# VHH binders against Elongation factor Ts, mitochondrial (tsfm): the designs that were tried, part 27

Target 1, 309 residues: Elongation factor Ts, mitochondrial (tsfm), of Dictyostelium discoideum (Social amoeba) (q54lv3)
Amino acid sequence: PTELVVQLRKKTQSPVQECKKALQASNNDMDGAIKWLLEKGKATAEKLKSRVSAEGIISVLVDSGSGKAVILEMNSETDFVSRGDIFRNLARDISKATLSNPISGGKLAENGILELDPTQVENIYPIKINITNEDGVAEEMTIKDSIVRIVSKLRENIVIRRASFIQPLNNNNNNSKSYISSYAHDSTSEKKDVGRLGSIVQFEYQGDCNNMNSLKEFANQLAIHIVSNSPSVVTVNDIPSSVLEECKNNNKNPESLYDDMVLYEQSYMYSPDHSVKQYLEILSEKLGIKNLSVKTFRRYAIGETAERV
Short names: E, the ipSAE of ESMFold2; O, the ipSAE of OpenDDE; V2, 0.75 times the mean of E and O plus 0.25 times the DockQ between their complexes.

## First folded at step 14 (VHH; framework vhh_7w1s_2)

Design za4 (from z4 with F51Y; at its last look DockQ between E and O 0.62; V2 from the best seeds 0.00; counts 0 for: pae E 2.2 > 2)
Fold by ESMFold2, look of step 14:
Structure za4 (fold): chain B 309 residues (1-309), chain A 120 residues (1-120)
Amino acid sequence: as target 1 above (309 residues)
Amino acid sequence: QLQLVESGGGLVQAGGSMRLSCAASGTFSEYAMGWHRQAPGKQRELVARIYSGSTDYDDSVKGRFTISRDNTKNTVYLQMNSLKVEDTAVYYCAAGEYVGYDSGYEYDYWGQGTQVTVSS
């Protein structure tokens, strides 16, 4: 191979045949060849954009210092791609870029979580990507352009389906403290930041916690509980009125919804003799804090209907 | 340009295990890789493939064979467990551009093959 093909592959991480085509089209001008590959990637992404992408992964990320977290669903056409490192690393990088940049749009949900518009996420700049575990150059771009680049490599339509963002607490109540935990379940990796199921959970309490390690352990375990038990709301009062009306129209007791929908009413998987609500009260007393509560959570699963009940 | 060299084949009794290696002469981290086999009188068939850490297997070997990849050593492996007489074949390592899941792999480079013989 020519030395220019090798250099272009290192810089762009594009296939050999595409690098050869780019150099031929650009009369061996390296900068021209790089631009040629970018334009080809855009054309590929446009060609694929209408294809159905129902497989994917969930990415979770917490920034404890700023009190922020994100949960994101990114879809591919096949689970072969969604299990791959290139796809999973892009999801991680998108989550990181989302947390690192100002968020000004989105729909505020009743529980205080911010539901992000996928187009808003795509316009975030910068994201820094590394397509391979080689000495490739990490390049800054918009999230939209990073998706274009990866679509051209993976040959599948890739979309951000949804994302939810936990905001920092309002500082007007300086007695309130926050802790955020997350969990993603990935049967092919020991990393717990991407998987086919995921959750983020924000806790609120007052006072000085006498054992932060114990609080952190519980918080992580509750994130796992949420993934496993699939609640939709924190308390009974959070059940949407439309769901209660549907229950009445079907002649069902609303209490039949509690174990399936209401986090506080579920048997806590790490102490099954207690509901989650009961365990929060017990733990609050043991930790020397007041009103330990779940302020908000969000759970995503691949294959679920993305609807609010 | 890229040369692939298989090793690790030989004679093994049924129920046994062996590990095949495929060493590449150059950088191959961007390629899709696969193991194929050709039994006497049969067509060459895909056994296992790997791209970007994701793996896929023929149904006849699923649960018994494991493909893996070490990009720092430019090597792909096939761990074969619970071997059956039917697994007797020449095993070939292949590499090429990833052209999409359903389009198959376009393998541009092939090794010379290594014989695996499973005795009853």
Scores: ipSAE 0.502, ipTM 0.824, lowest interface PAE 2.2, mean pLDDT 85
Fold by OpenDDE, look of step 14:
Structure za4 (fold): chain B 309 residues (1-309), chain A 120 residues (1-120)
Amino acid sequence: as target 1 above (309 residues)
Amino acid sequence: QLQLVESGGGLVQAGGSMRLSCAASGTFSEYAMGWHRQAPGKQRELVARIYSGSTDYDDSVKGRFTISRDNTKNTVYLQMNSLKVEDTAVYYCAAGEYVGYDSGYEYDYWGQGTQVTVSS
C-alpha cells in the first residue's frame, strides 16, 4: 500500500493524504485512483471558481519553427503561488502546447492577431499538454486536466485569463518577411519568457537583411521597450476614434497623447534622440532592407486591462 | 510521516546574525516549508515560508531574514540578520502539503522548536 501511494504521488503530484484516499476509494487500483483524484480536483476547482484571481504571470513564447507566437496570462489568488516554479512551468507548457496545436475559436483582428478573451480561453482546454513529473517523466493530458491538477495541489483558483497569437506573414505578399520577438519581465527570474509583464511584437520588412543578429537584437530591445513604455497603438492612425472624440469633447489636443500611447512616436529607450519610427528607418538602411516596420504587438500586465493593437 | 528537527538557536546580541536549520527525516521536496515563532505571551506566527522556489515573509522580518532549502539534504534554513530583541522567541519548523490561500498556514508536521534569544 505504501508503495502504491508513492507511485501515485509521483505520477499525479497530489498530496499524500489525497493519494491514500484515492487508493482506498479505488481498492488500490491505480487507474481508478487517478480518476478519483481528477474528480476530486474538479470539485475543488468548482468550489474555488468564485475566488478572485488577481495575481499571476504572463507567459510569452515564439516558436522558431512555425514562426508563431503567443502571449498568455494565467492567474492565481496569491503572488506566492504565481512566483512558484510549478505555476510558472505550467504556464510555459500551456504556451508551448497552444503553439503546437490548432486553436479553435477566438477573434481574428484586422492585423492578423488571434485573440482569446476570458470567455474564449476555454477553447484551448482540450489541447493535449505534456507535463513532466518530479522524476522527469512526461505525462500527456489536456490543458484542462493540468489546471485541475494544479488547483488541487496549490488550492487556489487558477485560471487562464487571456491569450493572443501572432501568425507568420503569408509569403505570397510582395516578398515580405516577418520576425517576431518576445519579452517577459520578472524581478526574480533570469528567464525572459515569464513574468508579471510581457510583450510580443511582429516586424515586417522587405529584402535580404545583411545582419540578422542586429535585427534580432533590435527586435528584442523593442519588445522590452514596449513592456517598459506601455504603448497602446503602433501609429497615430491606429488611435481609436473614441479616444479622439474624447479629446475633442474635453478640448484636449490629441497630440498630447502621442508620447504615451503611440509606439512610433515614443522616444526609443535605447536611442533616446530618436523616435521608434526614426530608428526603424535608420536600422532599415543599415541592414540593407526596406520598409522595416512594426506590424503589430501585444502587451500584457498583471492587474491591467488587455491592450489591443 | 515526516519528522522535523530544528537546530542553530541560542543567544545572540542585537544586530547579530544567526542561522537556523531544520532537518527532515525524509524527502520533503513536495512540502511547503515554514518557519514560525512564538514569543512569551504571544501567539505563534508565521515568519517565513518556501515552496517551489517561491518565498514569503512576515513584514516584521522582510529584508532581514532569508528562508532557503536544500532538497538534497532534506533541510530548510532560516538566515536571520540584523536581529532585534523583539525577535526573541521559540522558532518552529513546519511542513505542509497544501500551499494555497484556502489552506492558509496549515501545516501537517512540526518540529519541537529551538530557542532564539536576542539580548540588548
Scores: ipSAE 0.761, ipTM 0.901, lowest interface PAE 0.7, mean pLDDT 91
ESMFold2 (binder alone), look of step 14: mean pLDDT 84; pTM 0.854

Design za5 (from z4 with Y107W; at its last fold request DockQ between E and O 0.68; V2 from the best seeds 0.00; counts 0 for: pae E 2.6 > 2)
Fold by ESMFold2, look of step 14:
Structure za5 (fold): chain B 309 residues (1-309), chain A 120 residues (1-120)
Amino acid sequence: as target 1 above (309 residues)
Amino acid sequence: QLQLVESGGGLVQAGGSMRLSCAASGTFSEYAMGWHRQAPGKQRELVARIFSGSTDYDDSVKGRFTISRDNTKNTVYLQMNSLKVEDTAVYYCAAGEYVGYDSGYEWDYWGQGTQVTVSS
C-alpha cells in the first residue's frame, strides 16, 4: 500500500522502488521491510568496495573545552558526491564522534600528534546521522554502519582514509598552557570546518596572556598559513635524517629545504618580513607570555596520499 | 504524488537573462531535481541537475546557467544568463530518485513545461 511505502521511505530514506520491494518481500511488515533494506544496503556497500575513491574532503574540529582536535580525510569516487551535503555532514558527524569518545590507541608521531587507524575510527559508537539534512529522524549507529548506509544512498564507495588527533595534556603541568586552532579551505562554502585542504595546530606557552583575542586570531591565521605553505615539520631539528642525507647526496645545501618544509623558517604569510619563528617571539613579548611555540600540527590535502608514491 | 509547476518563461533577446522557477506541491528535499529542455524537432535533454546541494551541468550551458533550490519554499530555480538563440526550447523541471552519478536519474515527476524563446 502507498501509505506503508511513504512511511518506510521516511524512516529508511531508501528509494521508492526498493521500499516497495521490501514491503512485498515482508508481507507489508514494517520491521521486516526495514531489516530487508538494511541487508540490501550492506550488500550494495560490499559490491562497491572494490571501486577506487580518490575524491573527498578534509574535516577539522576543535573542542577547546577538552583540549582535543581531529583532522580527518574521507573519500568518495566523484567530486559531485564530495561537494554534497550528505557526504559533508557525515564527515562532520564522524569528527564529532571521534572527539566525544575515548581514544585508547594510535601511533604517537614525532610532533606529538596521534595518528589514528581508520578501523579504530570506524568502530566508534554512537553517532547520530540525518541523511536528508532536514529536521527528520536521526539514527544511532557505529561510524562503520553509518558509512554503509550512506554508501547505499549515494551509490559510491566511501572510505575514511586517515585521521590525526591532538590529545589533552597528560600531566597537569601548571607552568604550560595550550591553545588549538584549525582551518579547512572550501571555495564553495562559508563554513571553515570541511574542505579540500585542512590543518590543525596546537600551541604552548607559559604565563598569563594579556590579550587572548589576539592569540586566537594569530592561531587561526597560522592554521591558514600551514594550509597555504605546506610545511611538514615544525623546526629544523625535526627534519628526518634521511631527508638531510638525500639533500647532501644530491650536492644541495640543506638550508634549501627550510622554506619549503620547516614551519618556523617560512616567511609568515601575515607578516612576510618575519619568519614564523621570529613572529612567535614578537607576539610572545607583546602578549606578556613566555615561549609561545607550536607543539604540533597536521595538514591534509585531497590527493596528496596518492602522490606520496 | 508530487506536482511540479514551472513559471518564468517567455521572450528574451540574445545575451539577456531569464529565471525559471519550479514550485513543488509538497516536500521535495530528498529528491534529485533537474531542468530539461526540448527544442523543436529534438529530443528532451537534461541541462542541469542538483542533489544534496551538489550541482552539475551540460557542457552547452556550463558557466551560463545556474540551478538552485530552496527547500523551505519547495522551489527549484534555473538562472539563465548570456542566452543564445539555440537555448530556445520548452523547459521542464523534473524530480526523481538519485541512483548514482553515472547511472542517470529516475525522473518520476515532471512539470508541464515553460517556453523560452531567444530572439536575435
Scores: ipSAE 0.497, ipTM 0.825, lowest interface PAE 2.1, mean pLDDT 84
Fold by OpenDDE, fold request of step 15:
Structure za5 (fold): chain B 309 residues (1-309), chain A 120 residues (1-120)
Amino acid sequence: as target 1 above (309 residues)
Amino acid sequence: QLQLVESGGGLVQAGGSMRLSCAASGTFSEYAMGWHRQAPGKQRELVARIFSGSTDYDDSVKGRFTISRDNTKNTVYLQMNSLKVEDTAVYYCAAGEYVGYDSGYEWDYWGQGTQVTVSS
């Protein structure tokens, strides 16, 4: 009996007490006990769903092979949980799984980003994910079940709140090349893939780059810039009409918003004498490429809503 | 089921340092671990907790105390630096299977406590 409890705990990462109950309820049948724990977990998740999950992390991941990237927000009730490895690793695993599998549903934005809002994130729940236990053994389950398990383990309301996916560049339109960079900021981690702030940014250019390392460095820096300076759109032309209307209604000059919300209009933090737009031009010339541009980006921050004005 | 035994307490001068240890029996890695203290005439209070690499501290000890754990030794530690007279208390080690709680902190297992006395 004791050995079964230990085994079940290692497999499910459930509390010992729950494992005991599960085994008892299942007459020491392991599969039955696992099922019992899952059902119990679902009930727990349902119970906790009303709790405010205002903390969390942003996970970013780029798959250079497919030309895709993801930025994902996962939330918890406390920062104590969100700063933990279990929580963060799950976020990473979910990000990885979502890039490796087709995403159903969501909204395709004008900029080509596939967006899952809080009502659409359930579309990724059926995706299979591999969770590795403390012994290095991987178990396959759905993202939904993985969340249920972690909720059961940590006893907080934990949710995937939103996700955005950069799609591969459509090469049918031109001979453009794409590069994607990502950055997540956290004061307690050396890893740059998870944090309270994050960004993914897709670049487009033509021609052969004479120094890809330089481009990559810039791309990473711009990802950091985006996190730090919180733009909402790439160019002035991308400003939503609603924002412009609001300016009109309030007799406010829209140009007053450019420095804050328009990436191209912001001073590049690594070259403050240049706007991001100007620097892109300079870099294009330097690298022997043409029309280096930011095609799209997404920035997430814990505690902030999407589409900041 | 899980037994916790504290050690390392004693008398120390203000400004000094002390390291407490708590040895646990049985499964250890799955538990959130915490240090609590109770001063005479006061309620027991959480000083620090650790789980999955995450740490949390009471404001009164931030920057001075560090909680850590060694799962291979089934031991949790509390490094106490810059000790103050007000840190005088019985320090307790605790373990919990849950990180979140419906109503406050609910710890499942407790040590017997170790006396820490900081003299002026």
Scores: ipSAE 0.815, ipTM 0.920, lowest interface PAE 0.6, mean pLDDT 92
ESMFold2 (binder alone), look of step 14: mean pLDDT 84; pTM 0.852
OpenDDE, look of step 14: ipSAE 0.802; ipTM 0.923
ESMFold2, fold request of step 15: ipSAE 0.339, 0.428, 0.430; ipTM 0.737, 0.804, 0.798
ESMFold2 (binder alone), fold request of step 15: mean pLDDT 84, 84, 85; pTM 0.857, 0.856, 0.859
OpenDDE, fold request of step 15: ipSAE 0.813, 0.799; ipTM 0.920, 0.914

Design za6 (from z4 with E30D A32V; at its last look DockQ between E and O 0.63; V2 from the best seeds 0.00; counts 0 for: pae E 2.1 > 2)
Fold by ESMFold2, look of step 14:
Structure za6 (fold): chain B 309 residues (1-309), chain A 120 residues (1-120)
Amino acid sequence: as target 1 above (309 residues)
Amino acid sequence: QLQLVESGGGLVQAGGSMRLSCAASGTFSDYVMGWHRQAPGKQRELVARIFSGSTDYDDSVKGRFTISRDNTKNTVYLQMNSLKVEDTAVYYCAAGEYVGYDSGYEYDYWGQGTQVTVSS
């Protein structure tokens, strides 16, 4: 009846017509109707899996206490969905679940970032995930099941395209400290945790910082610099050999790549008289710390990867 | 399930501005909300819609009209700027369940409409 439909709709965020079908199929048993809707959502998600999803958002999240961070790209079919709060909140919840659970596996890049397979992220078992905009009970489910639930509501293929994870520094090294910053750019929101562009960056230094607010401000500004200037590697020595080979095959001087690709060689956006490398040295001395450096970073932009045409 | 009541229409000079309001009788945060208009002798057409903070507009009003909503007041608005004589119509507030981007312009709940007249 009508009261059970209203209750089911509130619990599941499913369309009224589907709630009616679920209750009818389940003899008005609420728990059975919820399961019916879950199975229907799985069928819908499977039907939509082949559709191209080229819109989306970048989600960034840092856990300063544990020294971990994640950057995640999640895609939708339309920008109408990707601009919506339901989609954005799902991305935030996935990022939180990713940081809150153990991560194993993935491809270790030379700079220490783990490149996660989307299936590793989808199979994480979250403890508390809230994927609604309303006051509701958090339910335990996999990230994959959370995506299925939202796909059935939004009627678009939604995928995790990629994710990168910053690990804590190795604690066997005395005196090393780290700081991680992040930035996501979205002109429609003052929150900087989701957007169409994003970065995470991990710093390392030794000693006691005499002005932590200045270090945090610089770290945030460098995350913005990375988004704006699109470096690919931290130092010249980090340029992949395959890229150097392509440069040689095109009869180009490798130094032509530095300003485009190498973070340390770029003019620092917030102090253009200095390279990023030079500014790190200046700031290290000013803050009373030693060897302030970028250990790793990752930058994501919507549209720079393609899944299917 | 919702009752929708429009207000804010009237007479305005071309180039002027007007704000329409649509008060809903209950929570509408889960609904797609839209403004439609019907000019004399014409078919009703979608002007703007909003769902989950995301907005969509007819090409004829992009950059001039803004749809918004305030969930604390259960109200959706249409801010109309740079009005043209061609914007003269009865404007209707509508609401329905979101079932996909390509769901069309048919909605379950409609207001009675408010007249907007733009003179030269």
Scores: ipSAE 0.473, ipTM 0.806, lowest interface PAE 2.1, mean pLDDT 83
Fold by OpenDDE, look of step 14:
Structure za6 (fold): chain B 309 residues (1-309), chain A 120 residues (1-120)
Amino acid sequence: as target 1 above (309 residues)
Amino acid sequence: QLQLVESGGGLVQAGGSMRLSCAASGTFSDYVMGWHRQAPGKQRELVARIFSGSTDYDDSVKGRFTISRDNTKNTVYLQMNSLKVEDTAVYYCAAGEYVGYDSGYEYDYWGQGTQVTVSS
C-alpha cells in the first residue's frame, strides 16, 4: 500500500493524504485512483472558482518552425504561487501546446491576430498537453485536466485569463517576409519567456536581409521597448475613433497622446534621438531590405486590462 | 509522515547573523516549507516559506532573512542577517502539503523548535 501511494504521488503530484484516499476509494487500483483524484480536483476547482485571481504570469512563445506566436496570461490568487516553477512551467507548457495544435474559436482581428478573451479561453481546454513529472516522465492530458491538477495541488483558483496568437504571413503577398519576437520581463528569472509583463511583435519586410542577426537583435529590443513603454497602437492611423472623439470633447490635442500610446511616435529606447518609425527606416537601409515595418504587437501585463492593437 | 528537526539556534548580538537548519526525515520536495517563530507572550507567526522555487517573507524580516532548501539533503535553511532584539523567539520549522486553504495556511508537520536569543 505504501508503494502504491508513492507511485500515485509521483505520477499525479497529489498530496499524500489525497493519494491514500484515492487508493482506498478505488480498492488500490491505480487507474481508478487517478480518476478519483481528478474528480476530486474538479470539485476543488469549482469550489475555488469564485476566488479572485489577481496575480499571475505572462507567457510568451514564438515557434520558429511554424512562424506562430502566443502571448498568454495565467492567473493565481497569490504571487507566491505565480512565482513558483510549477505554475510557470505549466504556463510554458500550455503556450507550447497551443502553438502545436489548432485553436478553435476566438476573434480574428483585422491585423491577423487571433484573440481569446476570458470567455473564449476555454476553447483551448481540450488541447492535449504533455506534463513532465518529477521523474522526468511525460504524461499526456488535456489543458483542462492539467489546470485541475495544479489547482488541487496548490489550492488556489488558477485560470487562463486571455491569449493572443500571431499567425504567419501569407506567402502569396508580394514576397513579404515576417519575423516575430517576444519578451517577458520578470525580476527573478533570467528566462525571458515568462514574467509579469510580456510582448510579442511581428515585423514585415521585403527583400533579402544582409544581416539577420541584426534584425533579430532589433526585434528583441523592440519587444523590450513595447513592454517598457506600453504603446497601445502601432501608428497614428490606428488610434481608435473613440479616443479621438474624447479628445475633441475635452478640447485636447490628440497629438499630446502620441508619445504615450503610438509605437511609431515613441522615442526608441535604444536610440533616443530617433522615433521607432525613424529607426525602422534607418535599419531597413542598413540591412538592405525594404519596407521594414511593425505589422502588429500584443502587450500583456498582470493587473492591467487587455490591450488590443 | 515527516519528522522535522531544527538546529543552529543560540545567542547572538544585535546586528549579527545566524543560520538555522531544519532536517527532514524524508523527501520533502513536494511540501511547502516554512519557518515560524513565537516570542514570549506573542502568537506564533510565519517568518518565511518556500515552495517550488518561490519564497515569501514576513515584512518584518524582508531584506534580512533568506529561506532556502536543499532537496538532496532534505534540509531547509533560514539565513538571518542584521538580527534585532525583537527577533528573539523560538523558531519552528514546518511542512505543509498545500499552499492555499479556505481560511489561510496550515502546516501538517512541525519541529520542536530552536531558541534564538538576540542580545542588545
Scores: ipSAE 0.803, ipTM 0.916, lowest interface PAE 0.6, mean pLDDT 92
ESMFold2 (binder alone), look of step 14: mean pLDDT 83; pTM 0.836

## First folded at step 16 (VHH; framework vhh_7w1s_2)

Design zb1 (from za3 with M99E; at its last look DockQ between E and O 0.62; V2 from the best seeds 0.00; counts 0 for: pae E 2.2 > 2)
Fold by ESMFold2, look of step 16:
Structure zb1 (fold): chain B 309 residues (1-309), chain A 120 residues (1-120)
Amino acid sequence: as target 1 above (309 residues)
Amino acid sequence: QLQLVESGGGLVQAGGSMRLSCAASGTFSEYAMGWHRQAPGKQRELVARIFSGSTDYDDSVKGRFTISRDNTKNTVYLQMNSLKVEDTAVYYCAAGEYEGYDSGYEYDYWGQGTQVTVSS
């Protein structure tokens, strides 16, 4: 009957006509109808899989208590879908789930961040986790299954293009402290957790900070600086040898790369008389800490080449 | 079934502003919602739509009209600025299942319409 259709639609997020078909095919058995819709959704997602998904959103999430962070790119076919709450909330939930679960198959990247390979989503997220539905109630399912359901609803191919994961520091003998900041640029929102541009930044220092609010303010501002200035590496020593050889083969001075690529050499957006390196030194002294540094960062932009040097 | 009731129409001078409201009889957050209009002798046309917080507009009203939704009041709005005589029409609120960006779909629910008249 009509009440069972309403209940099934709320549980599955499926179109009303498909809910009616599922209940009819299952003799009004709710569990059977749910399974019927899942298999139908898998078939729909497979049909859409080949479509180009070049629009999307960047999601950033920091868990300060555990010292973890994630930056994630999820793509859709149209900007209309990527601006929508259903799409944005799925990206937020996937980011939250990523912070809450072990990550398998990640590759340690330059500067100690884990890069996730999205080519086999089921290999990355095979376990059941809690995903928030439209009613605000958590439901148990895999990330893969949640994407399948949302693809069926939005009628667009949706993929995770990439993700980068910061793990807690291994504090063997150096007594280092860490702070992580993030920023996502969305001209229509003040929440700063999703947008078409984003960054995460991990800082490291020793000693007791005498003004944590000043450190936090700087950390947030540097995340914005990274989005705006598009650095690729933290220091000049981090420039890949292949990039240096390209400069040599083109008879260019490697120093021509610094302002474009090297975070520490860039003029700091919020104090342009200083390089980022100079400002870190000034702030470290002012705060009474030692060796305030950027340990790692990642910047994502929708539509960029995924090549980092 | 969901019922839709438009209000806010009337007479306005060219260059003026007007806000249309569409109150829904129940929860509508899951529906794609749209404003359509029908001028005398013309086919009904989509003016603006909203789904999941994302909006889209006909080129003739882009930059002048704004669609918005308040789920706590079960109401969708059309803010109409810089009105032109060509905007004169009956404006209808409609709701239906989202069937994809380009696929189209049949609206399940329609309001009665509200007249907007723009004088020169």
Scores: ipSAE 0.458, ipTM 0.808, lowest interface PAE 2.2, mean pLDDT 83
Fold by OpenDDE, look of step 16:
Structure zb1 (fold): chain B 309 residues (1-309), chain A 120 residues (1-120)
Amino acid sequence: as target 1 above (309 residues)
Amino acid sequence: QLQLVESGGGLVQAGGSMRLSCAASGTFSEYAMGWHRQAPGKQRELVARIFSGSTDYDDSVKGRFTISRDNTKNTVYLQMNSLKVEDTAVYYCAAGEYEGYDSGYEYDYWGQGTQVTVSS
């Protein structure tokens, strides 16, 4: 019995007492016990579903092989939980799984980003994820089940709130090359892949870059810039018509919004004498490439969702 | 059953430092650990907790106390700096299987406590 408890604990990461209960209820059948724990977890999750999850973490990940990137928000009730490794590692694993598997549903934006809003994030729940236990043994389960397990352990309402995906560059378009960078800001970790703030940004350019390290450095810096300066759109032309109409209705000059809202119009934080647009041009020339541009980006911040408002 | 044994308490002058240790007899890594204290005539209160690399502190000790753990030694620590007379209490080590809002601050296993006295 003791050995079974240990095994079940290692597989499910459930508390020892819960494992004992599960095995007792299942007549020491491991599969039955696992199922028991899952069902109990589901019940717990359902119970907690109405609780506000206003804290959480932003996870960012770039897969250079596929040319995909993801920014994902996972929420908890307390910052204590969201600062923990269990919570953060699950977010990382979910991000990884979503890049490795097809995603159904969502809204494809004009800029090519696939967006899953809070009603659409359920589409990733069936995706299989590999959870590695302390012994290095991987267990496959759905993202949904993984969340249920963590809810059982941490005893908070935990949800995936939203996710956005940068899609691979279509190679048929003008021999353009793409580079994606990401950044997450966290005060407690040296790793820059999870935090309360995060961004992913896709660059496009033509030609052969004479210094990829310089490009990568800039790309990372711009990702940081995006997190820090909170632009909403890339260029002035990307400003939503609704915003412009609002300006008109209020007799407000739209240009007054440019510094705050438009990435290209912002002063580049690493070269304040230049706008981001100007710096892109300078860098393009320096690197021997053409038309270095920001194709798209996404920025997430904990607390900036409608659900928190 | 997990047994917890505190050590490191004693008498210290105000402004001084003290480090408490709590040794656990069994599997340690799966538990959330906490330090509690109870002053004479007062209720027991949570001082600090640690789980999954996350730490939390009571407002009264923030910036002065640090909780840490060594899973290889099955030990949790409480470094107490800038001690005040009001920090005088019996300090208890506790372990719990759950950490989160729903579980509150309930712990399943408790040490016997160690006396900390801060003199003026």
Scores: ipSAE 0.624, ipTM 0.849, lowest interface PAE 0.9, mean pLDDT 91
ESMFold2 (binder alone), look of step 16: mean pLDDT 81; pTM 0.828

